# VH-VL binders against C2 domain-containing protein 3 (C2CD3), part 31

Target 1, 169 residues: C2 domain-containing protein 3 (C2CD3), of Homo sapiens (Human) (q4ac94r1171to1339)
Amino acid sequence: SSGLLDVGLRYRRSPRTAEGVLAARTVSISVQIIRACGLQAAAKALAEREPALQFSATVGVNASVTTHLSFLPQGEQRRTHPVACSFCPEFSHHVEFTCNLVTQHCSGEACFLAELLEFAEVIFAVYHENTKSASDIISIESCKEYLLGVVKVPTKELLIKRSGITGWY
Short names: E, the ipSAE of ESMFold2; O, the ipSAE of OpenDDE; V2, 0.75 times the mean of E and O plus 0.25 times the DockQ between their complexes.

## First folded at step 18 (VH-VL; framework fv_levilimab)

Design Z3 (from Y4 with heavy chain Q98H; at its last look DockQ between E and O 0.57; V2 from the best seeds 0.00; counts 0 for: pae E 2.3 > 2)
Fold by OpenDDE, look of step 18:
Structure Z3 (fold): chain C 169 residues (1-169), chain A 123 residues (1-123), chain B 111 residues (1-111)
Amino acid sequence: as target 1 above (169 residues)
Amino acid sequence: QVQLVQSGGGLVQPGGSLRLSCAASGFIFSRYWMSWVRQAPGKGLEWVSGIYSAGSTHYGDSVKGRFTISRDNAKNTVYLQLNSLRAEDTAMYYCARHPYKSETSLGNAFDIWGQGTLVTVSS
Amino acid sequence: DIQLTQSPSSVSVSVGERVTIDCKSSQSVLYSGNTYLNWYQQKPGQAPQLLIYAASTRESGVPDRFSGSGSGTDFTLTISSLQAEDAAVYYCQQSYDTPHTFGQGTKLEIK
């Protein structure tokens, strides 16, 4: 897992006018997935135990990134489009998660978003999809995605940094 | 054919350990969140543990600190390590999948289940 | 934790009759337009089977006599015309937050 992922997280308040009373109670967490680098080492490491990855470990991986906010339902996970045949894929992907300012995640009691963010994290996972497996609709069993790496970014800094959280992880 | 096949159950004494396995086939295993659900004899369903593809884990309060969920995506298998077993852990244990969100996703529902593995904790 | 309470706990109904099972959540299971409430059927000696997901969407292969409705905290599973093979225990389940809790179950018997 010697690779790095360039990401950005921003806390945004969108004051909507009186027509969206519900909107006034929500904020958006903006997630940017910019690029990754150093994925060859991860691919090579996996190729040692997965011969099917030997070729990709040499020429390039088909990388996609999943994003999950730890305090949201797992079904809200997002995924980038795959970038083909690269160890340094540029995703330039942007996603916004709408979050309620007040939720009931804290044991049925009213819980402020700030409380959630203090202990929450954004989880990124980088996957390789075997090109042969993607085209082999006939043999779903042969279709495998391989986890190249995981990045976890704590959200607590969003509470204090107006500029958000940016950088390589 | 999409299926989950379980193994690793049995009879164990209180304080003992077991490891359950659930082997997946017929689908891209890495795209699914996997869970274990148990059912004591004559009782209802209880969610036990879940694991993301990326490895993040969650546990029910009754098993925290004693049970460990893990997965091997290369082997298309999810595991449940049962330690410090108690009589109240006696149950049929099911593995189940639910997909990540996508355009064709079923959402966060257990759409495929294993056949179940019986764990009996008794002196 | 989100608590789900089903009603009734048990019911006996004749073939051809309408059956309704209610599930009440201790808090809303709605997020971003998605309702994270599911229904399962478990027949004797079998693993549970998904019937309804997202409160009202019927799983593929499930007969059209099964339907789900509700929003927020109140949900209902309906069997429009009960068949003999519908004898089972039914569970609601939320996937809004961990732990992904189940209702206590409703045992449906055929008269």
Scores: ipSAE 0.529, ipTM 0.867, lowest interface PAE 1.3, mean pLDDT 90
Fold by ESMFold2, look of step 18:
Structure Z3 (fold): chain C 169 residues (1-169), chain A 123 residues (1-123), chain B 111 residues (1-111)
Amino acid sequence: as target 1 above (169 residues)
Amino acid sequence: QVQLVQSGGGLVQPGGSLRLSCAASGFIFSRYWMSWVRQAPGKGLEWVSGIYSAGSTHYGDSVKGRFTISRDNAKNTVYLQLNSLRAEDTAMYYCARHPYKSETSLGNAFDIWGQGTLVTVSS
Amino acid sequence: DIQLTQSPSSVSVSVGERVTIDCKSSQSVLYSGNTYLNWYQQKPGQAPQLLIYAASTRESGVPDRFSGSGSGTDFTLTISSLQAEDAAVYYCQQSYDTPHTFGQGTKLEIK
């Protein structure tokens, strides 16, 4: 009942400053959210419990994707704009997470980014946003946003793959 | 009216179990993260657990392995299952909401709190 | 885990005075222009209430006499022109990483 998400991850060291001789202490983890597919099965499963989704499960969902890098603050979640009425949306969305090369642990000990990436993940969540009209917000007792699926992509391969990682998950 | 209403507290024996509930109203529950924070009598606040994006769960060191947070978005309710209770778990337990706006951080602050429910662990 | 140390532990002041409460974090709670440091007020017998989020932004309905400031590790809560109703315990809290730790609290009493 799960769909698939086509994503890419790559590691990029920060450009040097105009000073030239001292390297910046930051790197970037670039994340591309390209497209999804197979969302009809997830939508049909939700529609069995949520009658309001029957139409969307037939014609298409309004999909959006959230992205979070597991060792960054929870509030640094990023979100695509929704793609309307599709079971195979194309997002073509790009986000970058700036990361310090050296981080301070709670005990004050230094930790290199490579150590974090060994066990970290990029977490993607795919949602359907069921909307009617701006005036249909009469009751908030019903859920207006539905989780279609979750994809977790380990970052450890960035340590060994120079071109990054891409593919369906 | 944005509100978190808690239930499920009480007196339990050491080693016992209890389930706390926190029912939300007045906002779109599925778009918010939820946490539990406790306060032992006469003591400060201690974050206990949270449930975030994609249903990920997190725990404080003192409760890891014994407590389980979960949520039911259809019922607008977050739960905390307390297992293997000890006297040190005696506290007022609060549920709290995190802001849902993802474009800009609000410090991920707890902007709405429940009224609290007392858990007492004693023979 | 990120440790927060508040000072002072308690303070007793008169109405109209200025009060400053400090919070020091064991590591930076700043990421990409966002600061994950918050302040709460807890009056006797009540749940905590949010005062300041993102280090310096006042929550809606919080009087202008409350202000927050600080860097990535050193933060202050200031109450200008203290009122009798401000007697409470004040906590700083970081939401940068789990566990989302609190400071030990500062008890504010009115003389």
Scores: ipSAE 0.488, ipTM 0.801, lowest interface PAE 2.3, mean pLDDT 83
ESMFold2 (binder alone), look of step 18: mean pLDDT 90; pTM 0.937

Design Z4 (from Y4 with light chain D97S; at its last read DockQ between E and O 0.42; V2 from the best seeds 0.53)
Fold by OpenDDE, look of step 19:
Structure Z4 (fold): chain C 169 residues (1-169), chain A 123 residues (1-123), chain B 111 residues (1-111)
Amino acid sequence: as target 1 above (169 residues)
Amino acid sequence: QVQLVQSGGGLVQPGGSLRLSCAASGFIFSRYWMSWVRQAPGKGLEWVSGIYSAGSTHYGDSVKGRFTISRDNAKNTVYLQLNSLRAEDTAMYYCARQPYKSETSLGNAFDIWGQGTLVTVSS
Amino acid sequence: DIQLTQSPSSVSVSVGERVTIDCKSSQSVLYSGNTYLNWYQQKPGQAPQLLIYAASTRESGVPDRFSGSGSGTDFTLTISSLQAEDAAVYYCQQSYSTPHTFGQGTKLEIK
């Protein structure tokens, strides 16, 4: 697709002193969701299959972005606040993911974070929330979100660059 | 009301295929991880497959390469395509939602379950 | 894969008695202060129902006689005063990593 999701990823070691045996064994992956663009094209494309999006595809989408690190529990997923009625939403969202330097994700044996990052990815998903559905406060049954795009960023980039990653969807 | 309603399933011969559906209502479907869990007759629960809202999929080793999980957020439905079915795949199949911590803080527990769909693989 | 082992596999207890079911995880299911261990109740002919999530938090609607405890790799489901309607199979489950494995189940019967 022709859409752009501007994101920033940073790998940061935060040595903590006191409670810090655990802290010394953790790093922080900082994720910034800055802006998305090209959402109109995405919405229009989707509107061909979903008539409910025809209006939003013309006036603007209510966009939010989810962020997930593939090696973390899915419950650790984060979501931005929605930006209403925009094809180029500015999110200015920041989230920190605490990661263990050593984990047991590798089939019961200890794996270093570096090894995980070699094959892991950050998954971003851009959603549109239908305003017609959002207005139904009594029942959220009619509330629907539409996936506009997905961006997957390999985390191996963090091993090299440690910052400044942009994704395309 | 929050609910999951399942359909599909039935009797199929070994090597056959089935497609299970799970329709969600009463909540914002796209914000949940959806999973399939199965239970062979008289046996325990086995996690089969899961799918993120964004579409990333995961499978148990026993079904990897044979089953395909998918979702249509516009239709509030999650699917499980069962291919190359074996006798050991005979089970009650449940769909279940798993909320993200950011949404409900339920620790990715299966808080809502479908009613189950019986899949019987037999010659 | 994370293996969950429950004990006992089955137990028969009289109404009013205390019941404890243990669940041991092959590895820690704690991440960033969150414990990804859940307990479910399944009655005959029904889908499982969530009892406890995050190791110790009762799901809405669950009677207060049910409680979860534990951390890291050792967890316990406790029914303080067993009721007749509590006859069921109980499962622990981890959602720390895929596959989201279950314990083998504990069948609780009423004497």
Scores: ipSAE 0.693, ipTM 0.903, lowest interface PAE 0.9, mean pLDDT 90
Fold by ESMFold2, fold request of step 21:
Structure Z4 (fold): chain C 169 residues (1-169), chain A 123 residues (1-123), chain B 111 residues (1-111)
Amino acid sequence: as target 1 above (169 residues)
Amino acid sequence: QVQLVQSGGGLVQPGGSLRLSCAASGFIFSRYWMSWVRQAPGKGLEWVSGIYSAGSTHYGDSVKGRFTISRDNAKNTVYLQLNSLRAEDTAMYYCARQPYKSETSLGNAFDIWGQGTLVTVSS
Amino acid sequence: DIQLTQSPSSVSVSVGERVTIDCKSSQSVLYSGNTYLNWYQQKPGQAPQLLIYAASTRESGVPDRFSGSGSGTDFTLTISSLQAEDAAVYYCQQSYSTPHTFGQGTKLEIK
């Protein structure tokens, strides 16, 4: 949590049908991952335990961000392209998660999207990826990714705010 | 060679503690989710715990509050700390990896398993 | 939590015969074209081994007599032309949501 991540969350409704929006069964949760800052502090903190990070903590990290909506399968996470050698990367990345407005279970129980969003969150994880070098060719374990920080943004305000949620977290 | 090598099992009294270890080699450990799955004698498989993206941890209801999963990516090792052990925790414990970052990530299946370590809880 | 129910619980079949094992999920394990249902084989005294992932894709090295099918909530593992080495317990498992639940298992015996 030593860095800041600039993100935005918005509802994106399905195109209208002849029956209007109420007949639509899917919605998109749009996630914008704009930029990060303060990554040097996070990298330096990790470098105290990870010798492989010492150079990157002084020069710049190869940052990428994963994002995941908490009630969807973890395997549906998305990721940005890496931004090389920076402590303040600009991602300008857009992700959409399709969600059903109503989900029917085998028990006959229905679950409305609004109920899920009440307690859900969008989880962002910022990673550094070490690049392989000639000195690392003898071990595949030397090619690692390192977690720099985690940001969690609750989705409950999407139920109320028409313009969505945006800002630094 | 891709493998998971487990250690740390044994005989423990009820209420005791044990730490299981699972050491990985032959793959980029930090790029995989890790889980623990147990099998009581003569019974089926039960997912116990997993550690996922963003370091998130999840637990089965039967062990929540008593077991703790952790990983050390520098040592290529995942751990399961077993506290407040009960007789019903007696089982073979397996660690397993789940791909999430490649073409083989479909289904997030347990594609590589450790050899298993036996935990016996009895007086 | 997602419950997986396998049927039958046990089956005894001759070499060369076809075997079908069913797995029913208490809710859909499909999201946006991706299916989070997998199949494993466990032989006596061994760790489980992955057979089929994402409902229908064979893991590398798995013989083509093993196949998976199904969608949403109803899944089937099929073994065509059974071999003696196929005697094992078979499990379905979902990774849609935690807990990543297993079915109760199906014991396959050779007559």
Scores: ipSAE 0.631, ipTM 0.836, lowest interface PAE 1.3, mean pLDDT 86
ESMFold2, look of step 18: ipSAE 0.583; ipTM 0.823
ESMFold2 (binder alone), look of step 18: mean pLDDT 91; pTM 0.937
OpenDDE, look of step 18: ipSAE 0.549; ipTM 0.869
ESMFold2, look of step 19: ipSAE 0.090; ipTM 0.673
ESMFold2 (binder alone), look of step 19: mean pLDDT 91; pTM 0.938
ESMFold2, fold request of step 21: ipSAE 0.012, 0.610; ipTM 0.622, 0.830
ESMFold2 (binder alone), fold request of step 21: mean pLDDT 90, 90, 91; pTM 0.936, 0.937, 0.944
OpenDDE, fold request of step 21: ipSAE 0.434, 0.416, 0.487; ipTM 0.835, 0.833, 0.854
ESMFold2, last read: ipSAE 0.585, 0.013, 0.206; ipTM 0.821, 0.635, 0.703
ESMFold2 (binder alone), last read: mean pLDDT 90, 90, 90; pTM 0.935, 0.934, 0.934
OpenDDE, last read: ipSAE 0.546, 0.425, 0.447; ipTM 0.869, 0.836, 0.844

Design Z5 (from Y5 with heavy chain G55S, light chain L100H; at its last look DockQ between E and O 0.03; V2 from the best seeds 0.00; counts 0 for: pae O 11.9 > 2, placed apart)
Fold by OpenDDE, look of step 18:
Structure Z5 (fold): chain C 169 residues (1-169), chain A 123 residues (1-123), chain B 111 residues (1-111)
Amino acid sequence: as target 1 above (169 residues)
Amino acid sequence: QVQLVQSGGGLVQPGGSLRLSCAASGFIFNRYWMSWVRQAPGKGLEWVSGIYSASSTHYGDSVKGRFTISRDNAKNTVYLQLNSLRAEDTAMYYCARQPYKSETSLGNAFDIWGQGTLVTVSS
Amino acid sequence: DIQLTQSPSSVSVSVGERVTIDCKSSQSVLYSGNTYLNWYQQKPGQAPQLLIYAASTRESGVPDRFSGSGSGTDFTLTISSLQAEDAAVYYCQQSYDTPHTFGQGTKLEIK
C-alpha cells in the first residue's frame, strides 16, 4: 500500500577560495528529489479519516516533499514545490546541505562528519497540500497538510560509494 | 427501505455506563460513515462521534476518553459505548449515516437518521 | 475546529413570505471544487432531516421552495414561499473536517 520515492544523494567537496580557513572545512551533501509513484493508496487510506480528501484520493494529490538530514538542526529542513493533481508527481528538485567536516554533535566532543554519516539518515516526508482552500484570503490558515508517507535513507553508503546513493525507496 | 433503528437508552446515575445500538437496513452498510449526534433538551445539535472503519474513529472533544464508537458490519450495526457519564451528557442521541465516495452526495451529509434514543444522567 | 454561526437565531414570518437564513464559517469549507456545507430541518419531536448538501444541492424529496447558495465561508438557506409546515429549527453543518460541527440553529416560526 506504500508508494515509492526516487531520490539521489551525493557527497561533494566544496572548497572555497579566498574566504578564509573555514571554507576548507565544509562539504556539501547534494539531494535530488526526482519523482514519486503509487501515492493513491496512501491518499485513500487518509480519505477514511478526512472526508475532504475523498476526491483527491480519486483524481490526484498535491504532493510536496520535505528533506532533512538527521544530524542537522530541524530548521535546516527543505521542501520541494508542490506538484498538483498527481499520484506520480515529478519534482526534479535539487537541494544542497552544507556540512562541517568537524562538528561538536557527539556529546560535546569533536566529531568527524564521517562518524555522523555512518549513523545518519536522510528523511523524506511526502505531503498532500490542500491548496484549494488556501485561495480564500481570509482563510489562509485553513490550508492543511496531510502526511502521505515517510522515507528514510541511510547515509553510510556515501562513505564508500563515490557515485552516491540513487534509486527508489 | 433505508432505515436506522436505535436502542439502548435509559436512565443512569452519574459515573454510570450505557451502550447504544443502531441497526441499519436497506443499504450496503460498510460503504457508509456512521455518526452519532446528540441534542440536549432544548438545545442544538452536537456531533459526538464518527466511524468508517476500526482504525478510523473520531470523537468530539467533550466525549474523548469516555465514549467509544464501534461497528459490526456483519450485523449492520453501529454502537456507542458511553462511560463515565455526566449530567451534561443528558440528551437525545441520534445515529446517522454519511455517504462515502457517493455519486449522489458529495458533501458527506447526514442523509438518513435514526429515531433517536434518550439518555438521562441523573442522581 | 470549524465554527459555524447562523443568523438570525430566530425569526417569525407569515405564510407566503420569503425567508433567508445565513451561515458563516470560521474557515473555508471548499476543497477541490466541492463545498462541504449542509442544511437540516428539524421539526418538533422529530429527528433532523437533510435539506441541502454541497451548499446548493437539494436532497431528494425536498420541495423546490428550499434552496441553498453561497461559497467559501458565507452560505444562505432560502425558502422562497413559506408554508405552515415549514415551522422548524434549521441548522447548517460542515463535513469538511472532524470534528463535524453545526451552527447554533435558527428557529423559524409562522406568524
Scores: ipSAE 0.005, ipTM 0.567, lowest interface PAE 11.9, mean pLDDT 88
Fold by ESMFold2, look of step 18:
Structure Z5 (fold): chain C 169 residues (1-169), chain A 123 residues (1-123), chain B 111 residues (1-111)
Amino acid sequence: as target 1 above (169 residues)
Amino acid sequence: QVQLVQSGGGLVQPGGSLRLSCAASGFIFNRYWMSWVRQAPGKGLEWVSGIYSASSTHYGDSVKGRFTISRDNAKNTVYLQLNSLRAEDTAMYYCARQPYKSETSLGNAFDIWGQGTLVTVSS
Amino acid sequence: DIQLTQSPSSVSVSVGERVTIDCKSSQSVLYSGNTYLNWYQQKPGQAPQLLIYAASTRESGVPDRFSGSGSGTDFTLTISSLQAEDAAVYYCQQSYDTPHTFGQGTKLEIK
């Protein structure tokens, strides 16, 4: 799929107590979904196979973005509100994923968050939700959505960049 | 009513191929993850494959490289392509839907199951 | 892969009695208040049916006599007053990570 997504990833320290002691053995991975662009090309490519998308490919898509960390349960994915009728939507969306700093398995092995982040990704999926038709209203199927593209951002750079990762992908 | 209707099973020789189909109705198909679970005769349940999006397909170790899951959202149908079949692949194959957090409070359980499709691999 | 071990493998009890089935996970299946451990019932010749999700929440239409409990790695399915129609195989299953593994099953028979 075509297009670019402007995102930011940050490592957030655990909050300190009044004594300056870390409150928990958890950290947060902060994800910002700022905006997208170039979605018309993706919409046009889909419209070649999907007649229902021909109008949206000319006037704008109703875009939303899901986000998920690759080592967390996939049911913990988050989703932006849709931005109507645009090929360059502004989402301005912020998500935090709480992660344990150290995990021990039943086997007694310890697994550090840094080891997970070395090979992990934040996965973004961009969708269009199409306009309901008269046939959709008659059927028990309501709301259709189409995958415009997927962006995968490796998390390993969080291990070396204090300010995090920002930019277009 | 919510339904999953399966088809495509049968008898096949070792090394052969089949494609299983699972047609969905009564819910917004695009907003659910879909899985295949099999049960060999007299045995327990084994998760085989799942599809969460076009770019997120997963397979059990016993079938990886031989089976391919796909979905056609326009037809509300999930498919499992079974290649290089072996005798140990003989089983009842079930499709099941899997809600995710943004759709319900269910936490990804297999809440709806198809009726099952028998695959028999023998010479 | 997350391994689930059920106990007992089989149990035979009388109508009206209480039955417990345990499920032990090789890793925690809890994240951010969500527990990814589910229970299914399978009667002979039928597809499995969801009983309990998120460790303790009954699926719609499941009788009150079925309940689930547990934390992190140790889970229990309880049938508080067994009925004849409860004869089945019971499976626990984790939906935390792929492969979404099942326990080996517990066969429940009526005396």
Scores: ipSAE 0.237, ipTM 0.724, lowest interface PAE 5.1, mean pLDDT 82
ESMFold2 (binder alone), look of step 18: mean pLDDT 91; pTM 0.937

## First folded at step 19 (VH-VL; framework fv_levilimab)

Design AA1 (from V3 with light chain L100H; at its last look DockQ between E and O 0.02; V2 from the best seeds 0.00; counts 0 for: placed apart)
Fold by OpenDDE, look of step 19:
Structure AA1 (fold): chain C 169 residues (1-169), chain A 123 residues (1-123), chain B 111 residues (1-111)
Amino acid sequence: as target 1 above (169 residues)
Amino acid sequence: QVQLVQSGGGLVQPGGSLRLSCAASGFTFNDYWMSWVRQAPGKGLEWVSGIYSAGSTHYGDSVKGRFTISRDNAKNTVYLQLNSLRAEDTAMYYCARQPYKSETSLGNAFDIWGQGTLVTVSS
Amino acid sequence: DIQLTQSPSSVSVSVGERVTIDCKSSQSVLYSGNTYLNWYQQKPGQAPQLLIYAASTRESGVPDRFSGSGSGTDFTLTISSLQAEDAAVYYCQQSYSTPHTFGQGTKLEIK
């Protein structure tokens, strides 16, 4: 299904402050999740297999977006707050990923961030949280999550553009 | 008897605010969406806002950021807060219930309407 | 947004005659076998009233002379034998997605 996700990516070098050698060894990848659109089509499609989603597919999904850098541990994944009952949710969410300029391979060999970014992706996943036929999120713990869509953005663009990239995917 | 009774509205200057109320009776209020639909004088119907649960809300583009829909299930009442009113907001405002359960209504139509309340925005 | 276009915008018909009002949707309002297209009647000085829901189902209390038909993007409201009390403006409306939208209305006058 064709959902659109408006995102912004920025690559920032940590300012070399005289105070810490460590600050000079990290960069920040800033990810902005702005909005998603066209989620109804995804919801409708999903509802064909999940009757419990028929209600949400007509009125709006409770959407959240996860963001993950492919070369970072899964624990570094971040998630937006949920936006209730919308097919075009506005998130206005900002996430900063601190990345080491030099990391280690499993073999113990040093790997530069540039090499990682050449082949890495920012992975966005849009989820719907089912609220038991209600549009309001009453209990997140009792809600089942459904994947509406996945967007992958190559990080190689960040090697070229310091100001980052923005776009719909 | 199933009914929606509206109150509020009136004459207000541009930039002013009003609060509309719609009290429901005769049915299980929480089982329905509540919506506001307006009609400018001599014009057609325009969907303004809907609250499909206690907290989930939708708005027409023309009123986003200015109007706020809410509901008090304990009072079986839906509200529409009208802020930053403009002349083009002048209209008869109707509240309406909307079933959302497919077993109740397949079309999710507005099956019960309030009597309407007039909002006039004029200098 | 889904746009609904009604035709005609106005019509004058004699009592006893057949009347048809069309409503065209900019996209399909069908989902999982359900059509989210409704028809309303609004008499002068009154709030709208539901006539037809799910494209073809009459609301309780609606006379049999009213019927709805159509599918996908093309819908029709039919009054088989017009009565004097049927003078009103008729609206189609979709509940397929927000914003819920109405047609521009069809004014039906009695000759």
Scores: ipSAE 0.441, ipTM 0.789, lowest interface PAE 1.3, mean pLDDT 89
Fold by ESMFold2, look of step 19:
Structure AA1 (fold): chain C 169 residues (1-169), chain A 123 residues (1-123), chain B 111 residues (1-111)
Amino acid sequence: as target 1 above (169 residues)
Amino acid sequence: QVQLVQSGGGLVQPGGSLRLSCAASGFTFNDYWMSWVRQAPGKGLEWVSGIYSAGSTHYGDSVKGRFTISRDNAKNTVYLQLNSLRAEDTAMYYCARQPYKSETSLGNAFDIWGQGTLVTVSS
Amino acid sequence: DIQLTQSPSSVSVSVGERVTIDCKSSQSVLYSGNTYLNWYQQKPGQAPQLLIYAASTRESGVPDRFSGSGSGTDFTLTISSLQAEDAAVYYCQQSYSTPHTFGQGTKLEIK
């Protein structure tokens, strides 16, 4: 009701360095942010509390998406470029998160990637970015982005499915 | 000038409640994560709570279920609601910002701190 | 939770001397070349102030005598020529994962 996001999640084995200095193989979690739809309902709901969004809620939002893998630092989040004036934007955006298959702690305890993926999730946040125009001088100090919605996709099915996870969420 | 100005706090009996406020000025408030860090008398620093991307909230184990962080981006203010207060919650409470969008965001450090607000829980 | 252990707990030194403070993390705070370890100075009666972020980068306005180094789990703050105004408690802190923990602190006193 508040919109849908078309995404794909896959693991890919990263090549080792030519020198081979790593003790364990690495994997990348590949995330594709393909498109969204149905964003008008979310924009209209937000516009009830934010009058500045009334026009965008009728004509189209400037959507962008952030992506964060839950067991990695939040500082490693990635963001698409905004897609102007649409309630059904096409992002065609690709991000990769490099992960070690095995991580050693200083206590000697090992942590396997499969154990992390069992309970982890990929978190997508969809924003409207309110861009400054030449005539918006009074808005120079106003908030530039508004959260439209959050989508969380569990990673545990990557442990089971050979081809990864894809679809609308 | 970049500032975090805190208010709230004071004396309260065990089991009581307080709300701490932290008002930001001189920067684009929405572009920063906000956290609360406390320091009991004679003790070290303890991260208490933070509000991050997508509005996610996180809490230290000692306060989880009793404290609630929130932010109002229109008012450039972050709040900490302290409920079910205990003697061990007696501390100086600081708010702090964490950059995540600028080139100074490396490390996601607490680069600007409020002046502190004292909370005393005493019977 | 990531635990940070500082060494020493306290130190008393003279002006002009070199001081080294260590911080050891219970797990790596490095991801893809990005280090989530920071250092703060807290003078008596004041809020903490950021000194070093991302292990080795000095915050604006911090004197050159402060430097940070280290990798992964083992980090060091060095004060190369101690000044009287450096008397404070020093903390390391990680922002790799929540809770964003601090070390227990190192109290630096001037003889």
Scores: ipSAE 0.618, ipTM 0.836, lowest interface PAE 1.5, mean pLDDT 86
ESMFold2 (binder alone), look of step 19: mean pLDDT 90; pTM 0.934

